# VHH binders against Band 4.1-like protein 4 (epb41l4a), part 8

Target 1, 289 residues: Band 4.1-like protein 4 (epb41l4a), of Danio rerio (Zebrafish) (Brachydanio rerio) (o57457r11to299)
Amino acid sequence: FYCEVLLLDESKLILTTQQQGIKKSTRGSVVLDYVFSHVNLAETEYFGVRYCDRSHQTFWLDPSKTLAEHKDLIATGPPYTLYFGVKFYAEDPGKLKEEITRYQFFLQVKQDVLQGRLPCAFNISAQLAALAIQSELGDYDPYKHTAGYVSEYRFVPDQKEDLEDSIEQIHKTLLGQVPAEAENNYLAIAKTLEMYGVDLHPVFGEKQAEYFLGLTPVGVVVYKNKTQVGKYFWPRITKVYFKETQFELRVLGRDCNETSFFFDAASKTACKNLWKCCVEHHTFFRMPE
Below, E stands for the ipSAE of ESMFold2; O stands for the ipSAE of ESMFold2 at other seeds; V2 stands for 0.75 times the mean of E and O plus 0.25 times the DockQ between their complexes.

## First folded at step 1 (VHH)

Design n14 (framework vhh_7w1s_2)
Fold by ESMFold2-Fast, scan of step 1:
Parts: C-alpha cells; structure tokens; sequence
Structure n14 (fold): chain B 289 residues (1-289), chain A 117 residues (1-117)
C-alpha cells in the first residue's frame, strides 16, 4: 500500500506497508493518527483527510471504515492521494487553544483564498496576502526584499501586478508583527467573509434550476447565482434524509410545523456524500464547547 | 479568460509513443490541470491529473502514461507509451481555475489520437 498525504504546507507525508504497516484492512483512524502525530496536532476534531474519485468529487476518509471500504479511493489506484485539511471550520479560529491548530487553520484558509473557494474583494485580498507575506518573510526590508519579491508567491487564482503592488505597499506598514500575530490577524479578517467555512454542494431544484447547498457552522445556506436565497439554522433542522439522488431537509418553522425542502444531486454517490457531510456538520456544530 | 491549446495528436502504430502538450494562456494561473479523453460513442473520462505536485491516473493507463507540468511555461504534458488501439480517442486538456480545485472548469478544443493495429 502506497499512500501520499498532501499537507497544508505543501509537503507530503508518505505512508506505506513497509514503513507504517498500512494495508487495505487498515482503518481510516490509523491513517489519521499518523497525520495528526506528524503535524503535532492535539485539537484533531476540526480536521480530516479528503480524497477525490475519478470524476473529482471529494470524500472525507471515514475513521471507522477500512481503506478497502473506500471503494472510490481504491479505484484511483496506487499511489493513493489524500489531502489533509480543515473539515469543520471554527467560527472564531483565533480562540482555538493551541498555536499549531491556529497555524493549520491559517494554512487552510490561505489555500481556500488561493484556490477561489473563499472569494474576496481586491482590497481584502491585498490585506490578507500582505499578512501572509509578513508571516513568511517578517518585516519588510528593502535590502532583502528586492523588486518583484511578491511575485514569487501566489495568493489568489488570478494574481496580477496591481494586486502585487498593493501587497508590497501593505507589507511595508506591518512592521513589528510577529508571525503568529500576522496569522491571527489573517484569520480575524477571513472569518468575516461570506464563504468562510462554507462546504458547497451543487444541487438542482425544480426544472433543473442550479443551486448550491452550503454546510456552515451555523446551518445550511441555499445559494442561487452566488446569492443567498435560504438559510436554515442547525437547531431548526429536524431531519436530513436522502433516497437515490433526492436530498431532503426537514425544517421546523416559527409556527412549530415542519416543512420539507427537496433537492436533486447529480448522482446517487454525490447525494449520499451530501447527506453524510450534512449529518456530520449538524452533529459537530451542536456539540457542547 | 483562460485558453487551453492542445498539440501533439495524430496517428501512431500500436506499441508506439506520443507526447501531448497543452499551453495555457491568458491572465489566470491554473492550480489543477489534467487530461480527459472521449472515444466514439462513449462518455468523457479522466485520464490523468496533476494538482499541488500530486498525480493520479486512470487504471487503464497506469504505468504507460505520465503527466507532468512546467509552471514556468504554464504547460502540461501527457507522455503516452505502449499505446493500444483502445487508447484511440479525442484527448482534452482540462484546467481548474477558480471556485474549487476538485472540478475541471476549462476544457480545450481537443486533439485526435488514433492508434492503428
């Protein structure tokens, strides 16, 4: 068995039968334990490893099931690629207990911005990127940071010179911020963005109208054309069910009557995955702190 | 905005080799890139992908095909060895740029690969 776990700092953790005894019969929890130990993470409940099937749909590794039971993962063949990441986003990551946990959140959110999962306006992008540069390089120094130093780094999907110029100008104002402070300031800004911590699932409504269901720390948000059209808080969601490709949310109204909302996923596999992610979010965000 | 241009397709004998190239141009940087193919009368399928330095392949091409990327030239390559008649298809360069790296949002026009017996 040859497994490559891609970490948030872009390094790889290689897990094999010869080195770690990893086999098809190994449970997901064993793989997760190796990853958590490697990154020195104690607040593990926020994190998991993902994999992609051959159609690029993502799934979280189930700690209770064997690797062989993850049929979509096995179908991708050796080497098996896993992606370490934040599964449940803390509403206020600055209040997480350990610096290493906050650092991993910083790396994840930075990746979210880079890959377009967390869209942000030009000025916010520049501020976030400057804080990331401050964390990486320290204080601006004209003798160390020569013209074009920002272009060495990527922070957004469509990074242009005008953004890089803004990043450099902001970096010059951040004198004296130590890395952990810059990272905390990054998270303090990012947590306020609409798409922060939103796990998006494409679905269809009536007449194949396209929607996204966003699983968030506060509830399920329904999006159409990037506009929020519905929001259902976790305490008011009484049941989440699926059958074939149909996904059902039962929501308790202010009149104490239940209303069912129905959506169609693209496939039975996508529908089951949406249901599972929704149940897991509901459970996690209703746990006592 | 992103334009993908494939090259290197054509006719080749079974057992031969071929290299496909895909040049990405425009104002955007692609984080994930791959190759899909579509044989006559069949659905499009993923052949190979490269994302964050990690690669993945369809079972039918493992050990025969290699995907690589030159970030400086913003170009992805598919090296195809030990070609089989069953590899005959239109090959599409694909890129993910934007909302999530887990889906492929941009497709090239395709390049025909024909493997003769």
Amino acid sequence: as target 1 above (289 residues)
Amino acid sequence: QLQLVESGGGLVQAGGSMRLSCAASGSTFSYAMGWHRQAPGKQRELVAKISRGSTAYDDSVKGRFTISRDNTKNTVYLQMNSLKVEDTAVYYCTAHLGYSEWTFDYWGQGTQVTVSS
Scores: ipSAE 0.000, ipTM 0.120, lowest interface PAE 18.3, mean pLDDT 84

Design n15 (framework vhh_8h63_2)
Fold by ESMFold2-Fast, scan of step 1:
Structure n15 (fold): chain B 289 residues (1-289), chain A 121 residues (1-121)
Amino acid sequence: as target 1 above (289 residues)
Amino acid sequence: ELQLVESGGGLVQAGGSLTVSCAASGFTFSDYAMGWSRQAPGKERELVAGITSGGITYYADTVKGRFTISRDNAKNTLYLQMNSLKPEDTAMYYCAADSHYLPYQTEMDYWGQGTQVTVSG
């Protein structure tokens, strides 16, 4: 068994039968424990490892199931590729207890911005990237940071020189911020963005209209053409069901009567995944603090 | 500079299959959401299929079950496999790239020149 876990700092953790005893009969929890130990993470409840099937649908490794039970994962390898990341985004990551947890959130959110999962306007992108540079390089130093130094780093899709110039100017203003402070400031800005912590699932509504269901820290958000058209808070969601490709969300209205909302997923596999992710988010974000 | 080059279009009989490809260069392909749109003469451009940077796919009702979108990040290539082709699928097919997470027809950042697909009946 040969498994590659891609970490948020772009390094790889290699897990094999020979070195770790990983087999098809190994539970997901064992793989997760190796990853958590490697990254020195104690607040593990926010994190998981995901994988992609051959049709590029993403799934989270189930800690209670064996690797062999992840049939879609087994079909892709060997080698088997897993991606470490934030599964449940804290609504205020600055309030997470340990610096290492906030650091992993910082790396995840930075990757989200880089890969376009967290869209942000030019000015916000420049500010975020400057904070990331401050975390990595420290204070701006004209003797170390010669013209073009920002171009060594990537922060957004298709990064242009105009953005790099803006990043450099902002970096010059951040004098005295230590890495942890810059990372915390990054998260303080990023948490305010609409797509922060949103797990998006494509679905169809009535008359086959296209929507996305966003699983968020506060509830399920319904998007149409990149605009929010509905929001159902976790405490008001009483049940979630699926049957074949149909997903059902049952919500308690302000009148205290239950209403069912129906959506169609692209496939039975996508529908089951949406349901599983929704149940897991509902459970996680309804836990008392 | 970002460049998208479509290929693989041509003539095919109704009920046949065809795969169109899009070769991407000048940007980090894996960071972009990608899509296929088509435009027939006298009709508006229609989003046919999309795939996010994270691998989530979606399809227009008109092609669901017949078309499959996929990406090969190692080759910087986007594919659209078209099965059970109908005369109504005749159109110019355009590859598109979007720096945003949600690739929608009206918000695509970049478009290719297109590749013609003609389905004879």
Scores: ipSAE 0.000, ipTM 0.129, lowest interface PAE 17.1, mean pLDDT 85

Design n16 (framework vhh_8pnl_2)
Fold by ESMFold2-Fast, scan of step 1:
Parts: C-alpha cells; sequence; structure tokens
Structure n16 (fold): chain B 289 residues (1-289), chain A 119 residues (1-119)
C-alpha cells in the first residue's frame, strides 16, 4: 500500500505498508493519526484528509471505515493520493488554542484564496497577500526586496501587476509584525468574507434550475447566481434525508411547522456525499461544547 | 483562470504510439497534481492517469503498462506517452489540474486533443 498525503505547506507525507503497516484493512482513523502526529496537531477535530474519485468528486476519508471500504479511493490507486485540509472551519480561527492550529488554518485559507474558493475584492486581496508576504519574508527591506519581488509569489488565480504594486505598498506599512501576528491578522480579515468556510455542493431545484448548497458553521446556505437566496440555521434543521439523487432538508419555521426543501444532485454518489457532509457539519456545529 | 493547452493528438494505426503534451501558462503548475482524462463518444469522461506534484503516478487498469504520465515543472508541461494503441483508446483526451481541497470547485481544464486509432 503506497499513500501520498499532500500537506498544506506543499510538502508530502508518504505512508506505506513497509514503513507504517498501512494495509487495505487499516481504518481511516489510523491514517489520520499519522498525519496529525506528523503536522503536530492536538486540535484535530477541524481537520481531515480528502481523496478524489474518477468523476472528480472529493470525499473525506471516514475514520471508522477501512481503506478497502473506500471503493472509489481503491479504484484510483496505487499510488493513493490524499489531501490534508480543514474539514470544519472555525468561525473565529483567532480563538483556536494552539499556534500550530492557527498556522494550519492560515495555510488552508491562503490556498482557498489562491484557488478562487474564497473570492476577494481587489483591496482585500492586496491586504491578505501583503500579510502573507510579511509572514514569509518579514519586514520590507529595499536592499532585499527589489522591484518585482512580489511576482515570485502567487496569491490569487488571476494575479496582475496592479495587484502586485498594491501588495508591495501595503507590505511597506507592516513593519514589526512577526509571522504569527501577520497570520492571525490574515485570518481575522478572511473570516469576515462571505465564502469563508463554505463547503459548496452543486444541486438542481425545480425545472433543473442550478443552485449551490453551502455547508457553513452556522447552517445551510442556498446560492443562485452567486446570490444568497436561502439560509437555514443548524438548530432549525430537524432532518436531512436523501434517496437516489434527491436530497431533502426538513426545517422548522417561525410558526414551529416543518417544511421540506428538495434538491437534486447530479448523481447518486454526489447526493450521498452531500448528505454525509451535511450530517457531519450538523453534528460538528451543533455540539454543546 | 489558468489556461491548459493540449497537443499531440492525431490518427494512428493500431499498435502505434503518440505523445500528448499539456502546457500550463500559470505559475501554479508545480504545486498541482495533474491528470489526463478521456471521453469517447457516448461515454462519460474517465481518468486515464494522474501524477502528483512530487512525481508519483497512478494509472487506470485499461492503460497500465502501455501509457506513461510524466511532468516537467521547469517547462510547466504535462505529458502522456501512449504506446501499443488500440481502437478502444479512441477518444478526446483532456488535461486537468486537480484541486487540492474542493471536488465541486472547477478544476482547470484544457480544450482537449483528439486521438483516433483505426486501420
Amino acid sequence: as target 1 above (289 residues)
Amino acid sequence: QGQLVESGGGLVQPGGSLRLSCADAGRTFSSYAMAWYRQAPGKERELVARITSGGSTNYADFVKGRFTISRDNAKSTLYLQMNSLKPEDTAMYYCAALDYSEGYWPDYWGQGTRVTVSA
């Protein structure tokens, strides 16, 4: 068994039968324990590893199931590629107890911005990128950071010279911020963005109208054409069901009557994955602790 | 958005060889896992081969031993060496940059390059 776990700092952790005793019969929890130990995480509940099937859908490795039970994962390997990341986003990552946990959140959110999952207006993109530069390079130094130094780094999918100029100007103002401080300031800005921590799933409503269901720390958000058209807080969601490709949310209204909302996923596999992610978010964000 | 440009497709006889290339103009090529997919007429798109940023490879059973995926990070180019081609390999071949954390977020895709294997 040969497994590659891609980490948020762009390094990889190799897990094999010969070195770690990883087999098809190994439970997901064992793989996760190796990853958490390697990255030195104590606050593990926010994190997981993903894998990708042949249809480009990603799935979270189930801690309770064996690797063999992840049939879509087994079909892609060997080698098996897993992606370490934040599974449940803390509403306020600045309140996380350990610096290493906040650092991993910083790396995840920085990747989210880079890959377009967390869209940012120009000014916010420039501020975030300058804080990331401050974390990486320290204080601006005209002898070390000559014209064009920002171009060596990428922070957004379509990075242009005007953004790089803005980043440089902001970096010059950040004198004295140590890496951990710059990273915490990055998270303080990023947590306020609408798509922060939103797990998006494409679905169809009536007459094949396209929507996205966003699984968030506060509830399920319904998007149409990048506009929020519905929001159902976790305490109001009484049941989550699926059958075939149909996904159902049961929500308690102000009048204490239940209403069912129905959405269709593109496939049975996508529907089951949406349901599982929704149940896991509901459990995580409704915990009393 | 990143631009992936495939090339190298064409018409070959059974048993022939082709080398597909995929060029990425973006600065992020070296940080992404990359893959080749194919889609035959009337069929769903399917994974052919993938390669991690570190160079580890994975192949679909139906191409194992015949195809080789490789990458050149200095040139931001992905390759697929196709040997012992069969009529069943006839398809449009697509290059993809794989998203590290979101299966539902759009991957960066090329426009495809056509491979036809016939007598």
Scores: ipSAE 0.000, ipTM 0.100, lowest interface PAE 19.5, mean pLDDT 84

Design n17 (framework vhh_sonelokimab_d1)
Fold by ESMFold2-Fast, scan of step 1:
Structure n17 (fold): chain B 289 residues (1-289), chain A 124 residues (1-124)
Amino acid sequence: as target 1 above (289 residues)
Amino acid sequence: DVQLVESGGGLVQPGGSLRLSCAASGFTFSSYDVGWFRQAPGKEREFIGAISGSGGTTYYAVSEKGRFTISRDNSKNTLYLQMNSLRPEDTAVYYCATDFSYQLTIPEDEFDYWGQGTLVTVSS
């Protein structure tokens, strides 16, 4: 078994049968333990590893199941590629206990902005990127940071020169801000953004109308044409169920009676994954701190 | 531009009554749930009650049931809180808030838009 775990700092952790004894019969929890130990994480509950099937659909590695039981993963390799990341986003990552945990959140959120999962207006993108540069390079220094130095870094999917100019101007104002402070300030801004910590799942409503269900720290948000059209808080969600490709979300309505909302996923596998992610979010975000 | 403006707060004697109003603008008032919250000095914000867009459904925090009544007048875009048998412990800034979701907002502090608050002081 040859497994490559891509970490948030863009390094790789290689896990093999010869070095770690990893086999198809190994449980996901063993793989996770190696990753958490390597990254030096104690606050592990927020994190997991994902894998992609041939259709680029992502799934979280189940700690209780063997690698062989992850049939979509087995179909992709060997070698098997896993992606370390934040599974449950803390509403206020600045309040996480350990600096290493906050650092991993910073790396994850930075990746979310880069890959377009966390859209930002121009001015917010510039501020976030400048804080990331401050964390990486320290104080602006005209002798070291020559014209165009920002172009060596990528922060958004379609980075333009006007954004890079703004980033440089903001970086000049951040004098004296140490890496951990810049990272905490990054998270303080990012946590306020609409799509922060939103796990999006494409679904269909009546007459094949396209929606996205967003699993968030506060509840399930329903999006249509990038507009929020429904919001159901975790404590009011009384049932999450699926059958075949149909997903059911049951919530307390305005009349204090239960109302069921039905959505169709593209496949039975996608539907089960949505259901599993929803149950896990519901459980996690109802746990006492 | 959604706006909620509370009024009716003031000084009242223990055992007295007071009616608060919240004037809403910038949205279709009758389509959305609205509620009342309060925050006493040095305490966390607490939920009082909420009412559905049509007025057909109301719910209250257990501690406030019987003394406080929430109502709305959709023709005037106004939310009301009738407070009876007031106690010194009811001294707080009272806020109205609206929820643009398709469900009553619970937990109570997750309403989408808030007014600035109106101070109620119960003292003799």
Scores: ipSAE 0.000, ipTM 0.095, lowest interface PAE 16.8, mean pLDDT 84

Design n18 (framework vhh_ozoralizumab_d1)
Fold by ESMFold2-Fast, scan of step 1:
Structure n18 (fold): chain B 289 residues (1-289), chain A 122 residues (1-122)
Amino acid sequence: as target 1 above (289 residues)
Amino acid sequence: EVQLVESGGGLVQPGGSLRLSCAASGFTFSSYYMYWVRQAPGKGLEWVSEISGSGGSTKYPDSVKGRFTISRDNAKNTLYLQMNSLRPEDTAVYYCAKPYGLDYHSSWFDPRGQGTLVTVSS
């Protein structure tokens, strides 16, 4: 068994049968334990390891199941590629107990911005990128940071020269911020963005209308054409069920009566994954009524 | 298959009354909030009434409050809208609608019915 775990700092952790005893019969929890030990992480409950199937849909490695039971992972063939990341986003990552946990959140959120999962307006993108540069390079130094130094780094999917110029100007104003401070300031801004910590699942409503269900720290949010059209807080969600490709949310309304909402996923596998992610988010973010 | 069939529309004089009905099938009717929404010629959709699954809670916008009454018969899978003191501005196609993601906002609806035309004119 040959497994490559891609970490958030873009390094790799290689797990093999010969060195770690990893086999198809090994449970996901064993793989997770190696990753957590390697990155020196104690606040592990926020994190997981995911993989992509052949259709590029992502799934979280189930700690209780064997690697062989992850049929979609096994189908990708050796080597097996896994991705370490934040599974449950803290509403306020600045309040996380350990600096290493906040650092991993910083790396994850930075990747979310880079890959377009966390969209942000031009000015916010420039501010976030400048804080990331400050964390990586320290204080602006005209001797070290010659014209065009920002272009060596990527922070957004479609990075243009005007954004890079803005990043440089903001970096010049951040004098004296140590890396941990810049990272905390990054998270303080990012947590306020609409798509922060949102696990998006494509679904269909009536007449094959396209929606996304967003699993968030506060509840399920329904999006249509990038616009929030519905929101259900976790304490109001009384039941989550699926059958074939149909996903059902039962929600307690303000009048204390239950209402059911139905959505169709693209496949049975996608529907089951949506259901599982929804149940796991509900359990993790359970709030008192 | 979810089906919503509206009926009861027609031509009525200002100050008159009409009762609309919506026959629902293909889903557990009593488990859903239900809505009446309307669309006047050349305008967007406007919600005009909301009712909870049990029928215990109803809401209306100021434009129809006191004139329209929404009700339901869960045993018959039927939704009703009683419209009194009708005005020319109430002229629209009226749709029976089931919600999609409306827990905290009433501005998004997914009308599934064919609609029923209400014309208020002399």
Scores: ipSAE 0.000, ipTM 0.114, lowest interface PAE 16.6, mean pLDDT 84

Design n19 (framework vhh_5c3l_4)
Fold by ESMFold2-Fast, scan of step 1:
Parts: structure tokens; sequence; C-alpha cells
Structure n19 (fold): chain B 289 residues (1-289), chain A 120 residues (1-120)
């Protein structure tokens, strides 16, 4: 068995039968333990590894199931590619206990911005990128950071020269911020953004209207055309169920009567994944300590 | 053992105010979202307000919005409901409730309730 785990710093952790004894019968928890040990994480509950099927749909590795039970993963390899990342986003990552946990959150959020999962207005993206540069390069130095130095880095999906100029100007103002400070300031800004930590799933509502269901720390948010059209607090959600491609969200109204909302996912696999992610988010964000 | 104990209920005239308190013990209060639920005489239950574990997310029933304020003090393990501009329709037994951490209903524990009567 040959696994490549892509880490948030873009390095790879290679796990094999020869070196770690990894087999198809190995449980996901064993793979996760190797990853957590390698990146030196104690606050592991926020993190997981995901994989993509042949249709580019992503799934989280189930710690309780064997690698062989992940049929869509087995179909993609060998070699098998896994992606380490934040599965459950802390509402305030600045309050995480360990610096290494905050650093991994910083790397994840930076990737989210780069890949367009966390959209940022121009001014916010420039500030975030400048903090990332400060963390990486330290204080601006005109003898080391010659014209165009920001162009060697990527921070947003469609990075243009005007953004790079803004990043350079902001970097010049950040003198004296040590890496941990810059990273904490990055997270303090990013946590305020609308899509921070939102796990989005595309679905169809009435008359095949397109929606996204966002799984969040507080509940399920329904989006249409990038606008919130519904928000259901986790304690108000009494049931989540799926059958075939239909997802059911049952909500307790103010009168303590239940109402069911139905959405269609693009496939049976997408629907089951939405249901599983919803159950896991509910459990994580409702769980005491 | 989980315990929730409401206080602060009583008789008040229309337009008056009351502040309800709920003392929580036997669990990590700061880890749970909480709610206030009421039951008017001969009627069903109504959730009047919810508050997240941190206090950052709050909701109100339309019937009480703008008049009631929910808050919590995690250091004191206490939930509050400030009730202003009270109406006869607010007459009910008010229950403090701990929201459950799994699917299956609104709450897993409620206090014994405190009576609020709005009458002249």
Amino acid sequence: as target 1 above (289 residues)
Amino acid sequence: QVQLQESGGGLVQPGGSLRLSCAASGFTFSSYSMSWVRQAPGKGLEVVSDISSSGSYITYADSVKGRFTISRDNAKNTLYLQMNSLKPEDTAVYYCARDQYTFGGLDDYRGPGTQVTVSS
C-alpha cells in the first residue's frame, strides 16, 4: 500500500506497507495517527485527511473504517493521495491552546483564500497576503525584497499586479511583527469573513432552483445566489436523513412542531456525503468539551 | 446530576418588566447552548429564545422580539431572560432548557419552571 499525504505546508508524508505496515485492512485512525504525530498535533479533533474520487468529489477518511472500506479511495490508486486539513473550524482560532494548532489553521485558511473557498474583498485580501508575507519573510528589507518580490507568491485565484502592489505597501508597515503575531492577526481577520469555516454542499430545492447548504459551527445556512435565505440553529434541527438523492432537514419550529425541508443532491454519493458531513458537524459543535 | 433551577417569576402588570435567572449545575455550562421555553395555560410549548455556548448566536420568537433579551454568564453558570413591555399573552410557566448535543429534539434537560403572570 502506498499513500501520499499532502500537508498544508505543501510537503508530502509517504506512508507505505514496508515502512508503517499500512494495508487495505488498516483503519483510518492509524493513518490519522501517523499524520498527527508527523505534524506534531495534540489538538487533533479539528483535523482530518480527505481524498478525491474519480469525479473530484471530496470525502473525509473515516477513522473507524478500514482503507478497503473506502471504495472510492481504493478506485483511485495506487498510489493513494490524501490531503491533510482542517475538518472543523474553530469560531475563534486565536483561542486554540497550542501554537502548532494555530499555525496549521493559518496554513489551512491561507489555502482557502488561495483556492477561492474563502472569498475576500480586495482590501482584505491585500491585508491577509501582507501578513502571510510578513510571517514568511519577516520585516520588509529593500535590499532583500527587490521590485516584484511579491509576484513569487500566490495568495488568491486570480492575482493581479494591483493587488501585489498593495501587498508590498502593507508589508512595509508591518515592521516588528514576529511570525506568530502575523499568523494570529491573519486568523483574527479571516474568522470575521462570511464564508470562514463554512462547509458548502450544492443542492437543488423547489423547481430545481440551485442552493448551497453551508455546515457551520452554529447550524445549517441555506444560500441562494450567495445570499443567506435560511439559517437553522443546530438545537432546532431534529433529524437529518437521506434517501437516494433526496436530503431531508427536519426543523423544530417555535411552536415545537416539526417541519421537513427537502433538497436534491447531484448524486446518491453526494447526498450520502452531505448527510455524513451534517451529522459530523452537528456532533462536533454540540459535543461538550 | 444535571440541575437547572429558574427564579425571578411572579405577578406583574401589563407593560412591566421581569428578569428570569437559571442556575445550572452538574455539567459544563459553557459547552452547551441554552434556551428559554414557555407554556401558557392549556397551550403547547413555545421556544422564546436560544443562545449559543459562547453567547455569539442568539435568536428570538417573533412574539417576543424587541421586548425580551437572553444572556448568559459562563463564569457564574447562569442563564438570564430580561422581559420588558410584558403583555397578558406572555403569561406562562417559563422553563430553562439545556440543548442536547445529538439529533432527536430541542433539549435534554429542563428546570421545574417559574410562573410568570401578566395581569392587572
Scores: ipSAE 0.161, ipTM 0.597, lowest interface PAE 5.1, mean pLDDT 88

Design n20 (framework vhh_7w1s_2)
Fold by ESMFold2-Fast, scan of step 1:
Structure n20 (fold): chain B 289 residues (1-289), chain A 117 residues (1-117)
Amino acid sequence: as target 1 above (289 residues)
Amino acid sequence: QLQLVESGGGLVQAGGSMRLSCAASGFTFSYTMGWHRQAPGKQRELVAKITSGYTAYDDSVKGRFTISRDNTKNTVYLQMNSLKVEDTAVYYCARDHWSTPLYFDYWGQGTQVTVSS
């Protein structure tokens, strides 16, 4: 058995039968334990590893199931590719207990911005990138950071010269911020963005109208064309259910009446995955402590 | 509002070439674009994708197909060379899911490519 876990610092953790004893009968929890140990994480509950099937739909590795029970994963390899990442986003990552946890959140959110999962307006993109540069390079130094130094780094999908000029200008103002401070300031800005911590699942409503269900720290958000058209807080969601490709979300109103919302996923596998992710988010975020 | 419109399909002889275009309109925050195809009775499969500075191809088309992007026109292209009968399919343009780099969430209507021997 050969798998590669891609980490948030862009390094790889290779897990094999010969080195770690990983087999098809190995439970997901064993793989996760190797990853958590390798990155030195104690606050593990926020994190997981995911994989993609042949249709490029993503799934989280289930700690209670064997690798063989992940049929879509087994179909893609060998070799098997897993992606380490944040599964449940803390609403305020600056309040996470350990520095290593905050650092992993910083790396995840920086990747989210880079890959377009966390869209940012120009001014916010420039500020975030300047903080990332401050974390990486320290204080702006005209003798070390010669013209064009920002272009060696990528922070957004379509990075253009005007953004790079803005990044350099902002970096010059960040004198004295140590790496951990710049990283915490990055997270403090990023947590306020619309798509921060949103796990999106494509679904269809009536007449095959396209929607996305966003699983978030506060609840389920319904999007149409990237615009919020519904928002249901976790404490008010009384039931989530699925049958075949149909997903049901049941919400309790202030009058104590339940309303059911129905959506169709593209496949039975996608629907089951949406339901599982929704149950897991509901459990994790249901009790605000 | 985002729309994806494919064009450039048609009938071509085996060994020939064809260029597909996908025009995107409206605002988008995802810059990963891909081409998928679906032959009769088969599942849709990813054939090529492009992000800023990076491309990837399915083994079945590697060396024959080239994906490219014109950011000023907001258009993505698929240049198909040395076409085989097995390349016959409806080709779909797709934009990456903005919450994950591995899932494509917007699809065009598709364009038919038929390769005859």
Scores: ipSAE 0.000, ipTM 0.106, lowest interface PAE 19.6, mean pLDDT 83

## First folded at step 2 (VHH)

Design t01 (from g01 with Y102S; framework vhh_8pnl_2; at its last look DockQ between E and O 0.02; V2 from the best seeds 0.00; counts 0 for: pae E 24.8 > 2, placed apart)
Fold by ESMFold2 at other seeds, look of step 2:
Structure t01 (fold): chain B 289 residues (1-289), chain A 122 residues (1-122)
Amino acid sequence: as target 1 above (289 residues)
Amino acid sequence: QGQLVESGGGLVQPGGSLRLSCADAGFTFSSYAMAWYRQAPGKERELVARITSGGSTNYADFVKGRFTISRDNAKSTLYLQMNSLKPEDTAMYYCAAEEGSSEVTSGAYDYWGQGTRVTVSA
């Protein structure tokens, strides 16, 4: 057994039979515990480890199953590649108890912004990037930070020079913010963005119209053409079912009647994964805050 | 959010036709998904037809092409044209509304009218 776990700080944790005793009969929880210990996390409930199958579908490693039972993972290796990350985004990361937990959230959200999963307008992008620079470099220093220094870093998918100029000007205003403070301020802004903590799953409605279901900290959101077109809060979602490719979301109305909404996934595998992710979110967020 | 007021119910013979209306005062009507439900004595409310804010429609199986749901956003009015009426269509008919998109509805309607009675007897 040979596995690389990619961490949010871009480092790798190598797990092998020879070094850790990990084999295909080992449960996912053991792998997770190695990762959580390595990054020194106590607030582990927000985090997980994912893998991609050969069709580029992503799955969370199930802590209760053996590695061998993860058949789509096993088919990809050896070697195996796993990705550590935030599974359940706290609605308010500022309320996380430990700085290391907030730091891992900061790394995750910074990646989300950089990869375009968390879209930001120009002014927000500049603020976030300036806070990230403040965390990385500390206070602006005109003797160290010569013209164009921001260009050495990537913070957003399409980083142009007018944005970089704005980042520099904002960085100058952040004097005195220590790294933890800058990271907390980053999260305080990012948590307000529409796509914060949204796990998107493609689905189809009537006439094969394409939608995305977003699993979010507050509920399930339906997107069409990048626009929110429906929203179902976790406390109102009573059950989630699937059959073949059909996904069913059951919602309790204000009149105490339940109503079902149906969507089709692209495949049976995608539908089951959507169902499992939705159940896991529902369990985690059912009584929010 | 205003009141939903149904009208157009009454007594008809089997095979007859009736047009129900549901007027809205105080909604931005065009942003709401709308539906007709019915409730016969001793039965649960059941969906008859629904229409999204964009005009996409769905019908209960028992409708079998006999009813047509439509909306007139300029008049803030929802309609149900009922043709080929049968005695089993006898029920109290309710208008319902929820905030929804042009293409998707939750079906968990927030607003209900008080209903209009339809009686079909041979």
Scores: ipSAE 0.000, ipTM 0.093, lowest interface PAE 22.7, mean pLDDT 85
Fold by ESMFold2, look of step 2:
Structure t01 (fold): chain B 289 residues (1-289), chain A 122 residues (1-122)
Amino acid sequence: as target 1 above (289 residues)
Amino acid sequence: QGQLVESGGGLVQPGGSLRLSCADAGFTFSSYAMAWYRQAPGKERELVARITSGGSTNYADFVKGRFTISRDNAKSTLYLQMNSLKPEDTAMYYCAAEEGSSEVTSGAYDYWGQGTRVTVSA
């Protein structure tokens, strides 16, 4: 067995039979524990490890199953590639107990912004990037930070000169923020964005109209044409079902009557994955704060 | 305004016991998740314990096995048995109910009582 775990700082953790005793009969929880120990996490409940199958569908490694029972993973290798990341986004990362946990959230959310998963308007992009630069470079210093210094870094998918000018102006205002403070301020802004912590799944409604279901810290959100057309909070979601490619969401209305909403996934595999992710979110976010 | 009425508070010495009751009138008690909250002077209201309509319970960490939440749906009454009381338990205790979620609670309770005072002497 030979596996590379990609971490959020873009480093790799190599896991093998010879080094760790990891075999196909090893449970996913053992792999997760090696990763959590390597990154020095105690608040592990927010995190997981993903893999992609040959069809590029992503899945979370199941801690209760053996690696052999992850058939779509086993079919891809050896070697295997796993991706460490945030599975359940805390509604307020500032309330996380340990700095290392907040740092991993910062790395994840910075990646989400850079890769376009967390869209930001121009002014927010500039603020976030300035905070990331403050964490990396420290205080603005005109003798060290010569014209164009921001262009050495990538913060957003479409980073142009006018944005970089705004980033520099804001960086100058952040004097005295230490890295941990800047990272926490980054998260405080990012947590307010619409797509923060949203796990999108493509689905189809009536007449094969395309929608996305977003699994979020507060509930399931339905998107059409990049706009919210439905929002169902976790406490109001009573049951989640699937059969073949059909996904069913049962919601308790304010009148105590239940209503079901139906969507089709692109495949049986995608539908089961949507269902599993939805159940896991429901379980995790059901408890207040 | 409000259908929940707490009782059973009072003054007690450290190590003593109290049983709080919350009576419900005017809605179907058995369909609600219920909870006890407390608010000490100058502090924010905090969860003590909760119970689903199906009887599943959850307790705040500070309870440490000293309190027991229970419900009697036939009497429309919620209880909190409080044992081994400490001065830190001094607070107003509130009963709460969550409408529209009989199987899951989010802690976003819609109905609140007026509270009953518990004082544990130093």
Scores: ipSAE 0.000, ipTM 0.077, lowest interface PAE 24.8, mean pLDDT 85
ESMFold2 (binder alone), look of step 2: mean pLDDT 77; pTM 0.781

